VHH binders against Jacalin-related lectin 10 (JAL10). Designs and how they scored, part 16

Target 1, 292 residues: Jacalin-related lectin 10 (JAL10), of Arabidopsis thaliana (Mouse-ear cress) (q8gwi7)
Amino acid sequence: QKLDAIGGKGGKQWDDGADHDNVAKVYIRGGLEGIQYIKFDYVKDGKTIDASIHGVSGSGFTQTFEIDYQNSEYIVSVDGYYDKSGTMQALEFKTNLKTSEVIGYPKGTTKFSLGGVNGKMVIGFHGSAGKVLNSIGAYLTTAPPTKSQLVGGLTGGEPWDDGSNYDGVKKISVTYISTLIRSINVDYEKDGQVVTRYHGMKNGDTEEFVIDYPNEYLISVEGTYNILPDDNVLVIRSLIFKTSKGRISPTYGFVSGTKFVLESQGNAIVGFYGRDGGAFDAIGVYFSPIPS
Key: E = the ipSAE of ESMFold2; O = the ipSAE of OpenDDE; V2 = 0.75 times the mean of E and O plus 0.25 times the DockQ between their complexes.

## First folded at step 5 (VHH; from p14 with Y106R; framework vhh_7b18_3)

Design u1 (at its last look DockQ between E and O 0.77; V2 from the best seeds 0.00; counts 0 for: pae E 4.2 > 2)
Fold by ESMFold2, look of step 5:
Structure u1 (fold): chain B 292 residues (1-292), chain A 120 residues (1-120)
Amino acid sequence: as target 1 above (292 residues)
Amino acid sequence: QVQLVETGGGLVQPGGSLRLSCAASGFTFDDYAMGWARQVPGKGLEWVSYIYSGGSTEYQDSVKGRFTISRDNAKSTVYLQMNSLKPEDTAVYYCARGEKSWYGYRMDVWGQGTQVTVSS
């Protein structure tokens, strides 16, 4: 998706394109007349791509802003500030993890926001520049899935991981007994097919929590973990699921110990990972932006 | 014939105390975990406390520090001392017997329940 350039008229059009996986680094040189140039390093297939400088290279100092793309940081939006003459005077970059300093002098200018579309990230830029940067636009794509923290017993059992390459969750079946969770069985949708993954032991009481995917999304997994006194193991003791339509499952298991909540605003749960080995030791999830 | 019989429920004011008792019969009491669950109006069944066959205890977080579970193996009786009672503790309280599973316990025998009402 291409967002039109915003800012002043003037300068020469430039376009870095959209054939990138991420942005690695932003270079901005400012001066008395405004932002003199901008340059982006992009990422493609694990390699950085050095794009052209857009604007004028002269005397002055270049400020940089690095994106930790290897740890799932990406640009979400850019705030820009341009004046009546059409000169970009300041920029501020926002990622999913941090916000840059305002680069330049925004006083007496018109502010705009580029991007900030829920569930989208910037993978390319375009705009216009001459002696100064005049306007900036962006290319957006769907942000990648994000892996939650793992909660529960982090050393017991063996790890498992369903991955994040599913369209959504259609059903969760939880098997539990009075004191703990025994297993989960997850029905995912992938390309119109149901893919089932099972983790844990069958013995216990099983209940289903059905999600009306794609009209409804799983958005939250909550619960508790604690030591089992007679067994002396740290395990998941209770689970609760919540959906985008405000539906809440029964509480499965026994509420005891440390509370956890795995949720991320604007995202659905599209995968699970965890640990099990006779008890259901630990759980984590993958988040992906909710469509449209 | 395995049976659990609860007594000690009633009406109390907020901040008051009650002691529930559960008399067990028809099995070797010492070999089993015992527990209390409650049916809260509008919220379904929730577990409150367990006392395991080895004597260790466990409480849901909302009652920890206010409720005390204990057992008298000689009398085949489990107790729940409920102090600092709140209106949200209003429920039917059930006693249950637990058999050891591979990990944890599964409650397999239930009492008839006793009403606890905290109001006024």
Scores: ipSAE 0.177, ipTM 0.627, lowest interface PAE 4.2, mean pLDDT 88
Fold by OpenDDE, look of step 5:
Structure u1 (fold): chain B 292 residues (1-292), chain A 120 residues (1-120)
Amino acid sequence: as target 1 above (292 residues)
Amino acid sequence: QVQLVETGGGLVQPGGSLRLSCAASGFTFDDYAMGWARQVPGKGLEWVSYIYSGGSTEYQDSVKGRFTISRDNAKSTVYLQMNSLKPEDTAVYYCARGEKSWYGYRMDVWGQGTQVTVSS
């Protein structure tokens, strides 16, 4: 998605493109007349790529804003000020984790916000520049999923990971007995196709929780984990699922022990990972922004 | 024939107590775990408590400190002492036999249930 450049009409057009995975670092040189230049380091295939400066390198001071792209940080929006002449005076970058200082001199007469689209991240910039930065636009893409913590028995059974490369969850089949969870089967949607992943043993009663994707999203996994008497193993004892429409699944299993909630505001669950053996040992999820 | 018969249900005021009994017959009682579940009409089954063949006990979080499960093997009977009863404890309570199944226990035989009503 390309967002139009905001600012003045002066200068020459520049375009770093959208063929990046993230932005790693922002360089801004400010001066009395406005922002002299802006430069970005981008990320592609895990490597940083240097882009050219946009503007001129004068006698001003260069400030930098670093994005911790290795820890899933990304730019979500850019705020700025430009004056009556159309010169960019100040910029402020917002990531999913932090906000930069106001870079430059916020003496512009017009304030703007670039980006801020739910579920999107900035992966490139374009604009215009001459002796100063005149305008700035952005390229957006879907923000990447984030991984939750793993809860339950962290050392028992065998690990599994479905990943986050799904569009949504359509159905969860829970197999359980009176005292614990045995397994989960998850029907994912990927590119209009259903992909089913199976985890755990299937001895027990099985119940299905259907989610009306794409009209409804799985947003929460709750439950309990506790040591099984006589077996002396820490496992998931109960599970509850919640959707974006406020639907709540039945309680599966036995509510006993430590309670957990895997939920992230504004995000849907798009994948599962965990551990299983003779019982369901541990569970985690991947969160992805719900499209607006 | 394997059979479980619950007794002891009734109407009590909040804060009151009841003691449920479940008489078992038709199988070697000592070899099995026993459990109590409850169900409100139109809602799902909720497991309340277990007592295993070795005598260890387990309780749902909502009833911990209030309910006590016990068994008398000589009488082939399992009990549920319910104290400090709350309106939300209102349900049909079922006794069940539990068989060891890999990890955990699976309940495979049920009684007819006994109604417990907690109301002022």
Scores: ipSAE 0.710, ipTM 0.904, lowest interface PAE 0.7, mean pLDDT 94
ESMFold2 (binder alone), look of step 5: mean pLDDT 85; pTM 0.859

## First folded at step 6 (VHH; framework vhh_7b18_3)

Design v1 (from u1 with S101L; at its last look DockQ between E and O 0.84; V2 from the best seeds 0.00; counts 0 for: pae E 5.1 > 2, framework grips)
Fold by OpenDDE, look of step 6:
Structure v1 (fold): chain B 292 residues (1-292), chain A 120 residues (1-120)
Amino acid sequence: as target 1 above (292 residues)
Amino acid sequence: QVQLVETGGGLVQPGGSLRLSCAASGFTFDDYAMGWARQVPGKGLEWVSYIYSGGSTEYQDSVKGRFTISRDNAKSTVYLQMNSLKPEDTAVYYCARGEKLWYGYRMDVWGQGTQVTVSS
């Protein structure tokens, strides 16, 4: 998705393109007349690539904004200020994790916002520049899912990972006995098809929690984990699921031990990973922005 | 004939105490875990406490510090001492026998239940 450049009409057109996976670093040179130039380091195939400077290198100050792309940080939006002449005076970058300082001099300028589309990240920029930065636009792509922490027994059983390449969760089947969770079976939606993944042992009582995807999203997994008496293994003891419509599943299993909540505001759970070995040892999830 | 019979239920005021008993017969009591579950009409079964064959005990978080499970193997009886009772503890309480699995326990035999009502 290409967002039109915002700002003045001056300068020459520049375009870094959209063939990137992320933005790693932003360089901004400010001067007396406004932002002298902007430069980006991009990420492609796990490598950082630098782009050309857009503007001129003068006697001003340079500020940088680093994006921790290795930890799933990405630019969500850019706020800016330009003056009557159409010169960029200040920029502020917002990522999914933090907000940069306002770089430049915003006073007395026209404010704009670029991006801020739910579920999208910036992967490239375009605009115009001459002696100063005149305008800035952006390319957007779907933001990647975020991996939660793994909770529960972290060393027992065998690891499994469904990944995050699903559109949503349609149904969770929980198999449990009186003392613990035995397994979860997850029906995912992917490209209009249902994909089912099975994890854990199937012996026990099984109950289903159905989510009305795409009208409803799984947004939270709560539960407890504790050592099984006599077995001396740390496993998931109980689970509760919550949806975007405020529905809460029954409590499955036995509420005992350390409580956990896997939830990310504004995001849906789109995948599971964990560990199992006769019991459901550990659980984690992938979060993805809920489409608006 | 395997049988579990609960007794001790009744009406109590908030903050009060009750002691439930479950008399077991028809099986080797010492080889099994015993547990208590409770159910409110229209709601699902909630496991409350376990005492395992090895003697270890476990409690649901909501009853920790208030309830105590114990067993007398000589009498083939399991007990649930319930102190500091709350209205939310109101339910039918069931005694159950627990079979040890590779991991955890599965409750496979149930009593008829005894009504516990906590109300002012």
Scores: ipSAE 0.705, ipTM 0.898, lowest interface PAE 0.7, mean pLDDT 94
Fold by ESMFold2, look of step 6:
Formats: C-alpha cells, structure tokens, sequence
Structure v1 (fold): chain B 292 residues (1-292), chain A 120 residues (1-120)
C-alpha cells in the first residue's frame, strides 16, 4: 500500500520504492533552515542496502535512528511537521518497540501522521526535496508475526512449533495432573477451517478454554515453571490464559516457581511453540497485531 | 478402603493460626505424596501445598512463609500449620493423596473437607 506524500509543494520528487523487507537505519540532518536531507538504509534478503541522500548535505546536526530489524523491529508511523513555506521542519519515527526523538524544530508548523495502520509496517519512502525536505510518503506492507521468548525448561523434551500462519486461536485444551501440565491441544482457525495441533501426553484431567474467535482474541499466556521435586526436571507447572474481552481462564496446574507472562500490547496470539516430553517443558507464542 | 479425614478447621480472627490434620488409612502412607487444596467461596478449587513421599515440600506463592505442611509417617497423618491467616484464606480445605506417575503426582483420593473461616 502506497501512502501519498504529505508536506509542502516544493522540491523535486524522489522515490526509494517498495522492494524492501524492512528499514535498517534513518539518517536525518536538521538545522535552522529545516530538515536538510533524509536517507534510509533498507533491508533486502537479509542485507542492508544504502539508498540515496534526499536533499542537500549541508551544515547542521545529524541524527540517526537505528531499527533493530534482526529482532523484529520495524517502523509503524512517522509524524511530520512542515511550515507554510513548504519546508519540513521536524520528523519523529515510531516503531513497534520505540519512538525516536523529535528531530528538528516543530514549533509553528502543521503536524501530520504518516502510517499508523494496524498490522502494517513501512518498507519504503518517497517524497520531495530540494534545498530542504519538502514532503514525505511511505509504502506499507503486512507486518510479520513476532516470536516470543521461550519460557520453561529449555533443554528437556523435544521441540515443536505450530508456526504463525493461523488467523487465530479458537480453543485451548489443557491436560494436567495435580503437580504439572502434561499437554495442550490447540484449535486454530485458518481460512474458515479449524486446524488442531496437539502437544504432550494424554494422561490426566483435560479442561478446555474456548475463545469466541473472531469476536474475541487470545492475548496472554501466563504461568509458572519450576523444578519438580523428586523428578529434578524444569517444566511448566501452571498456565492461565487471558482474552481481549478480559476473560481469564482457571489456573491449570500448580503455581510454583518462576512466573512468566507472554503478552504484547496490541497483539493477539496466533501460534504456539514449545518443548514437551513426559512433562510439558516449555512454551512460547507468536504475536500478530489485532485487527482494527 | 482408602480414607482421608480432615480435622482442625474453625473460626479465627485475621492474623490468627489454625492447625489442620489429615488422618489417612487403607494404604501404604509412606509411598504417597500428600497435598492440601481449598475451595474458596465464589472461586474454584486451588492447590495450597504438597509434601512428597521423600519429605520435600512445596507451597503456592500466596501462602508461602505463612503455611507449613508436614507429615508423620508413623501416624499416617499430614498437617497444615496455618499462621498469619487472612480473610482470603477462608475456604473448605481438603486433604488429598498423590499417586506417583512417571513425572510428578496425580491426586486421586480426597477427604471430606474442613471449613476454615477467617473473619473479625
């Protein structure tokens, strides 16, 4: 998706295109005259690609803003500030993880926001520039799911990974005994169909937690992990689930040891991964933005 | 026949103490883990504490430091010493027997319960 450039009318058009996987770094030079130039390093196939400077390389302060693309950071929006002469006076970049400083001098200007579309990320920029930056536009694409940290026993059992290519979670069935979690069974929705994935042992008491997808989303997995006495293995000891409607499951298992919370603001859980063997050793999730 | 009988419940003021006992019969007590669970008013059943056959113990975080589980294998009895009681501890407390599995224990036999009420 191409967002039209916003700002002043002056300058000559430039266009970095949309054939990029991400943005790696932003270089911006500001001064008394306004934003003098902007430059973006892009990512393509795991490699950074230097783009051209847009504007004029002059005296003034230079700021850079790095995007940690290797750890799933990406730009979601840009706030811009331009004056009536057509000069971009300030910019501010927001990622899914952080916000840059306001670069430049925004007083007495018209503010606009570029991007900020739920579930989208910026992969390219275009605009106009001459002696200064005049306008800026963007190319958006669907943001990839974010993989959580794995919690629990990281060396026991066998790894498994459902992936993140599901629309949402419809139901989680937890099998447990008094002292530990034994398995989960996850019903995903994919293109209007239920896809079921099962992980762990079937021996125990099974309870289910139904999510009213797509009117309700799974947003949080919480629990504890600890070494089991007598068995000397580090495993998930308890689980609790939370939804976008504020519903909270019963606590499954026994609350003991190190607490964990797998939750990300604005995101739903769309996949699970973990480790299991004779017990349920470890759990992790994939996050994807909740639809607007 | 396997039986578990709880005693020692009652009414106590906040900050007070109670000692629960669970007398077990009909099985080889030493071979089993024992546990305490409670049914909190308006909420579901939750586990409180375990004592394993080897004598090691675990506690739910909300009672750790206040409750002490112990066992006397010669008397086939499990105890729960409950100190610094809070209104939130008000519940029916159940004793349970745990059968050893490949990993962990499954609580398979339950007592009848004893009421603990913490109020002014």
Amino acid sequence: as target 1 above (292 residues)
Amino acid sequence: QVQLVETGGGLVQPGGSLRLSCAASGFTFDDYAMGWARQVPGKGLEWVSYIYSGGSTEYQDSVKGRFTISRDNAKSTVYLQMNSLKPEDTAVYYCARGEKLWYGYRMDVWGQGTQVTVSS
Scores: ipSAE 0.090, ipTM 0.576, lowest interface PAE 5.1, mean pLDDT 88
ESMFold2 (binder alone), look of step 6: mean pLDDT 85; pTM 0.857

Design v2 (from u1 with G35H S101L; at its last look DockQ between E and O 0.04; V2 from the best seeds 0.00; counts 0 for: pae E 16.3 > 2, placed apart)
Fold by OpenDDE, look of step 6:
Order: sequence, then structure tokens, then C-alpha cells
Structure v2 (fold): chain B 292 residues (1-292), chain A 120 residues (1-120)
Amino acid sequence: as target 1 above (292 residues)
Amino acid sequence: QVQLVETGGGLVQPGGSLRLSCAASGFTFDDYAMHWARQVPGKGLEWVSYIYSGGSTEYQDSVKGRFTISRDNAKSTVYLQMNSLKPEDTAVYYCARGEKLWYGYRMDVWGQGTQVTVSS
């Protein structure tokens, strides 16, 4: 997705393209007349690629903004300020994890926002520049899912990971007994087909929580984890699921120990990972933006 | 003939107390963990507490500090002392025999249940 450049009409067109996986670093040179140049380091195939400066290198200040692309950080949007001539005076970058300082001098200028599309990340920029940065646009792509923390017994059992390559969750079958969660079976939607993944042991009562995908999304997994008496193992003891429509599942299992909530505002759960070893030891999820 | 019979249920005001009993017969009581669970009509079963054959206990968080499970092996009876009762404790309470699995317990024998109603 290409977003039109915002700013003035002056300068020469530049275009770094959209053939990148992420942005690693932003360089901004500012001066009295505005932003002199902007430069990006991009990420492609796990490597950083240097791009050319857009603008001119003169006397002024230089500020950099680093994106921790290795830890799934990405630019979500860019806020900026331009003057009456369309010259960029200041820029501010927002990632999924943090916000940069305002780089430049925003006073007496017009504010704009570039990006901020739900579920999208910036992977390239384009614009115009001459003696100063005149305009800036962006290329967007689908943001990758975010992996939650793993909660519960972190060392027991065997790890499993369904991944995040699903469109949504359609059904969760929970097998539980009087003291703990035994297993979860998840029906995923992928390209119009149902994919079922099984995790844990099946001995116990099983109940189903159906989600009306794509009209409804799983958005939250809550529960408790605690040491199981007599066995001295830390396991998931209870689970509760919540959907985008405000539906809440029954409480499965035995509410005991430390409470956890796996939820991310504006995102749906699209995958599970965890550990099992006779009991459901640990659970984590993948979050992906809910389609607008 | 394995059998569990609950008694002690009834109507009580909020803040009140009840003591449930479950008389077991037809099996070696001392060898089994015993459980209490409760169910509100139309809702799922909620496990309340269990006591291991060795006497160790565990409680649902919602009842911790208020409920006490105990057993008298000589009488083949498990008890649930319920103090500081709340309206949300209203349910049919079931006694169950616990089968030990690799991890945890599964209730394999159930009583008929006793109604507990907490209301002003």
C-alpha cells in the first residue's frame, strides 16, 4: 500500500521503494530552514541496507531513531510538521513499541499524520527533496503478529508452537479435570479451511467454545497457573476466553494460583504456543490486528 | 455398590455458615481423594475443593479463606465447612470421588448433590 506524500511540491522526487521487510534506522538532519535531509536504513532478508540521503547535508543537527526490528518493532506512523512553503520542519516516528522525540522545530507549522493504519507497518518511504525535505510518503504492508509472553510452567514438559499463520480461531476445545487443564484443541481458519491443532492429554471432560469467525474474534485468554499439589509441577490450572463481541467462556479448570491475562488492545489471537507434559504446563498466544 | 450421599444443604443468609457432609460407601474411602464441586443451573461445573487421601487440601480461589474441606476416614465422610457465605455461592453442591491421574484428579463418582442457597 502506497500512501501519498504529504508536504510541499518542491524538490525532486525520491523513492526508496517498498521492497523491504522493515525499517531499521532513521537519520534526520535539521537546520534553521527545516529538515535538510532524511535517510533510512532498511531491513531486507535479515540484513540492513543503507539508502541514500534525501535532501542536502549542511550545517545543523543530526538525530537518529533506531527501530529494534530484531524484536518485532516496526514503524506504525509518522507525524510531521511543515511550513507554508511545504518544507518539513519536524518529524516524529511512532512504532508499535515507542515514540521518537519530535525531531526538528514544529513551531509555526502545520501538523500532519502519515500512516497509522490498523494492522499495517511502514516498510519504505518516498517523497520529494531539494535543499530541504519537501514531502514524505510511505509504503505499508501487513504488520506481523506479535508473540505474547509464555505463562505457566516454563521448563516442564515439551514445547509446542502452532505459529501465527492463521486467519483466526474458530473453536477451542478445552479438556480439563477437577484440578487443571489437560489440553486445548484449536480449530484455526486458514484460507477458508479449518486447521485443527491438538495439544495436551485428552483424558478428562471436554467442552467447546465456538467463535463466529470472521464476525467474531478471540481477543483474550485469561487463567491461572499454580503448582499442582502432590505432583509439584507448575501448570495451567484454569482458562477463560473472551471474544470481540464481549462473549466470555465458562471458566475451565480450577482457579488457583497466579492470574494471567493475555490480551492486546485492538488485536485478535490468531495462534497458540505453549508447553505440555501430561498437563497443560504453559500457554502463550500470537496477536494480530483485527481487520477493519 | 459405590455411593456418595450429600447432606447439610439449605437456605442461609449472606454471611452465614453451612456444613456439608458426604457419606461414602462401597469403596475403600481412605485410598481416594474426595472433591466438592458446585453447579448453578445452566452453568458449568465449578470445582470447589478437594482433599487428598493423605489430607492435603486445595481450594478454588473464590472460596479460599471461607471454606474448609476435611475428612473423617473412620466415618468414610468428607465435609465442607462453608463460612462467610455469599449469594454467589448459591448452587447445587456435589461430592465426588477423585481418581488420581498422571497429573491431577478426575472425579469419577458423584453424589446426587445438595442445594445451597444464600439469600437475604
Scores: ipSAE 0.362, ipTM 0.767, lowest interface PAE 1.6, mean pLDDT 92
Fold by ESMFold2, look of step 6:
Structure v2 (fold): chain B 292 residues (1-292), chain A 120 residues (1-120)
Amino acid sequence: as target 1 above (292 residues)
Amino acid sequence: QVQLVETGGGLVQPGGSLRLSCAASGFTFDDYAMHWARQVPGKGLEWVSYIYSGGSTEYQDSVKGRFTISRDNAKSTVYLQMNSLKPEDTAVYYCARGEKLWYGYRMDVWGQGTQVTVSS
């Protein structure tokens, strides 16, 4: 998705394109005359790519803003401040993890916000510049969900992975007997439709935990894992689910052994992965930001 | 053609014993977990027991200590030894093959079933 440039008129158009995985670093020279130039280092295939300086490359003080792209940081939005002469006077960058200082002098200017689209990240910029930066626009792409660690028995059973291409979780059905979890069945929402994925054995007592998506989000999976005495293999022994409205499911299964919690502040669970084979060996989740 | 055939059902008195057999054909038996399940009158399908290829077993709580699942890979046969039978064990008993998928687990082939009736 290309967002049109916003700011003052003037300067020559520039376009870094959208063929990038992320932004690594921002270089800005600002001062009393306005933002003199901007430059971005992009990420492609795990390597940084130096783009061109946009504006005038002169003496002065350059400020930088690093994006920790290797740890899933990305730019979400940019606030800009331009004046009547068409000069960009200040910028402020926001990531999923932090907000930069306001770079430059915003007094007496028109403020705008670029981006801030739910679930999207900035992968490229374009705009106009001459002796100063005049306007700035952006390219957006879908931000990837983040993957939790896998907990439980990591050597038993066979792996499975629902992926993260879902809007949210509408229902979890857990099948268990007195000694162990047998299966889960997850109803996801995708584009207004229910998509069901099933993992494990079908026999046992089944209980449902319904989530009122999109008014309520699944935010936490916790439970225990332990060795089954008869075959000396680690498996998930119990599960409990929590939602954004403070609802807590019953504890499913049999509490035993090592406790785990899969949750991430500000995020909903949008997918599951794990291992199963006769018993429910291991579980992990995908997190995606909750809309504000 | 993949096939499972149960035998050994019948009428027994409370406290009696039966041994069920399930003969498998048309697949590599050694690669699969095998299950017993039962359809109880007026109640849904209930899982009873399974056995992994390597011989590890699991049981529903209500039958643990009374039922024993076993397998003979050379004969492609799974067994259910049922001791101390109760009227509540009256059901049609099915064997099933456990198919392992990369994303989950599915009982994909079922036998025709064998009737077990426990009555005075």
Scores: ipSAE 0.000, ipTM 0.113, lowest interface PAE 16.3, mean pLDDT 84
ESMFold2 (binder alone), look of step 6: mean pLDDT 85; pTM 0.864

Design v3 (from u1 with A33W S101L; at its last look DockQ between E and O 0.07; V2 from the best seeds 0.00; counts 0 for: pae E 13.2 > 2, placed apart)
Fold by ESMFold2, look of step 6:
Structure v3 (fold): chain B 292 residues (1-292), chain A 120 residues (1-120)
Amino acid sequence: as target 1 above (292 residues)
Amino acid sequence: QVQLVETGGGLVQPGGSLRLSCAASGFTFDDYWMGWARQVPGKGLEWVSYIYSGGSTEYQDSVKGRFTISRDNAKSTVYLQMNSLKPEDTAVYYCARGEKLWYGYRMDVWGQGTQVTVSS
């Protein structure tokens, strides 16, 4: 999706296009007369694409803003500030992880926001510039799945990873004893098919939590982890699941130790990863934006 | 060769008591957690109790307060004292070893089982 440029009508149009995987770095040269130029380093197939300068290079200072694209950071929105003459006076970039400083002088200007569309990220920019930056627009695409922290016993058990290449979660089955999670069984949907993945020991009581996918999405995994009494390994002790319809599962297992919450605003859980051994050691999830 | 041998099963009246023993050989007993599971007629295999290498214990709710697991590391033996037995406790009881890995445990060795029958 191409968002129309916002700002003044002056200057010459420029367009970096949308053929990028991410933005790596933003360069902005500002001054009392407004933003003099903007430059973006983009990412394509793991490589940085040559910078495109828009505006003029002159005396003054250049501020930069780096996007840690290798660790799932991406731009979600840009706030802009332009004046009555059509000059962009300030910009502020927001990612899923952080916000830049306001670059430039926003006093006495009109503020606008570019992007901020749920589940989308910025992969390109366009606009107009002459001796100053006049307007800026953006290209959006669907944000990729992101990987949560792994919680629980990070050294016990053996790792497993279902990946993020599923459409959603249809059912979770938890096998447990009164004090110990033994396993999970996850039914995913992929291209209209049910794909089942099983992790952990098979004995115990099993309870199911059915999600009415695609009308309902899994959005949260909460619980606790603690050490096993006879050794220095951490294991998952309890689990609670929450859905987009506000449904909350029973507490599976036994609440003990350190609390965790795996949840990301605007995202559904589409995959699991973790560690299992004699018990169910650790759990993590993949998030993907909930469809519009 | 790693072996677990259960003994002590038999026929007992409801409300009675029975003590199961599991003799372990072929491994360093002290380093492993041990447990009991049972195959109840008409149900799948279910766990009963575990005892960790340090002596801490866990029980499923249906046996809590009636069954006691213990271990004697000097004799490489784990026990299950079963009191206030019910007909629902009728099962083949299996002893199991928790496999000790650098980073955790798995149940990896099972005994042949011993029959416990609770009937009038």
Scores: ipSAE 0.000, ipTM 0.170, lowest interface PAE 13.2, mean pLDDT 85
Fold by OpenDDE, look of step 6:
Structure v3 (fold): chain B 292 residues (1-292), chain A 120 residues (1-120)
Amino acid sequence: as target 1 above (292 residues)
Amino acid sequence: QVQLVETGGGLVQPGGSLRLSCAASGFTFDDYWMGWARQVPGKGLEWVSYIYSGGSTEYQDSVKGRFTISRDNAKSTVYLQMNSLKPEDTAVYYCARGEKLWYGYRMDVWGQGTQVTVSS
């Protein structure tokens, strides 16, 4: 998605493109006349790409804004201020985790906001620049999934991770016995195909919870975790699933111990990760924005 | 002939108490894990409480503080003392024998069940 550039009509057009995975760093040189130049380091295939400066390098101060792209930080919006001539006077970057300082002089200028689309991240910029930055636009893409916390036995068993590269969950098969959860098998939707991932032990009673994807999304995983008395291991004891249509699964397993809720407002669960060691030791999820 | 027979069910008012008994026969009672489960018509089986062979106990959160499981190995009997009963406790209660697995226990023998009804 391309957002139109905001600001003045002066300067030459520049376009860094949208062929990036993220933005790693922002360079802004401010001066008395406005922002002299802006520069971005982008991320592509896990590597940083150095882009050209847009504007001119004059006397002033360069301020940098670093985005921790390795920890799933990304720019969600840019607020700015431009004067009557359309010259950028100040910029402020907002990520999913933090907000930059206002760089420049915002007084006496027109404020604008670029981006801020729910579930989107900035992956590139375009605009115009001459002696100063005249305008700025952005390219958006779908924001990456967010990884939840892992709950349950955090040290036992073996870790597994289905990842977040799925469009949704279509079915969860829960295998359980009288005292605990043994396994979950998840049918994911990916590009119109079903991908099934298996985790845990197969022995026990298995029940299915079907989600009507794409009309319905899995949005919540609740449950309990507690120590097994004889084994002295911390494991998931019960699970409950909830969907975007308000459907609630049966309670699987044995409700005992510490309660947990994995849910994120406006997001769907699109992947699972956890630990298993003969039982379901721990569980976590990936959240992704529900398409509007 | 392995057998479990539940008794003690009935009709009780909210806040009342019942004591369920499960008499076991046909196996070495002391070696086994025993438990109680309940089922509401149209709903799945809900495990209520367990008592391990060693005597340790476990309860679902919904019954903690109200129900007490115990066993008398000399009589090969497991009990469920149910106090402060609520309408939501209405169900058929089943006694079961537990089999130890790698993790946890699985019930492999069941009684016929006894009806517990909590109603004003």
Scores: ipSAE 0.541, ipTM 0.844, lowest interface PAE 1.1, mean pLDDT 93
ESMFold2 (binder alone), look of step 6: mean pLDDT 83; pTM 0.840

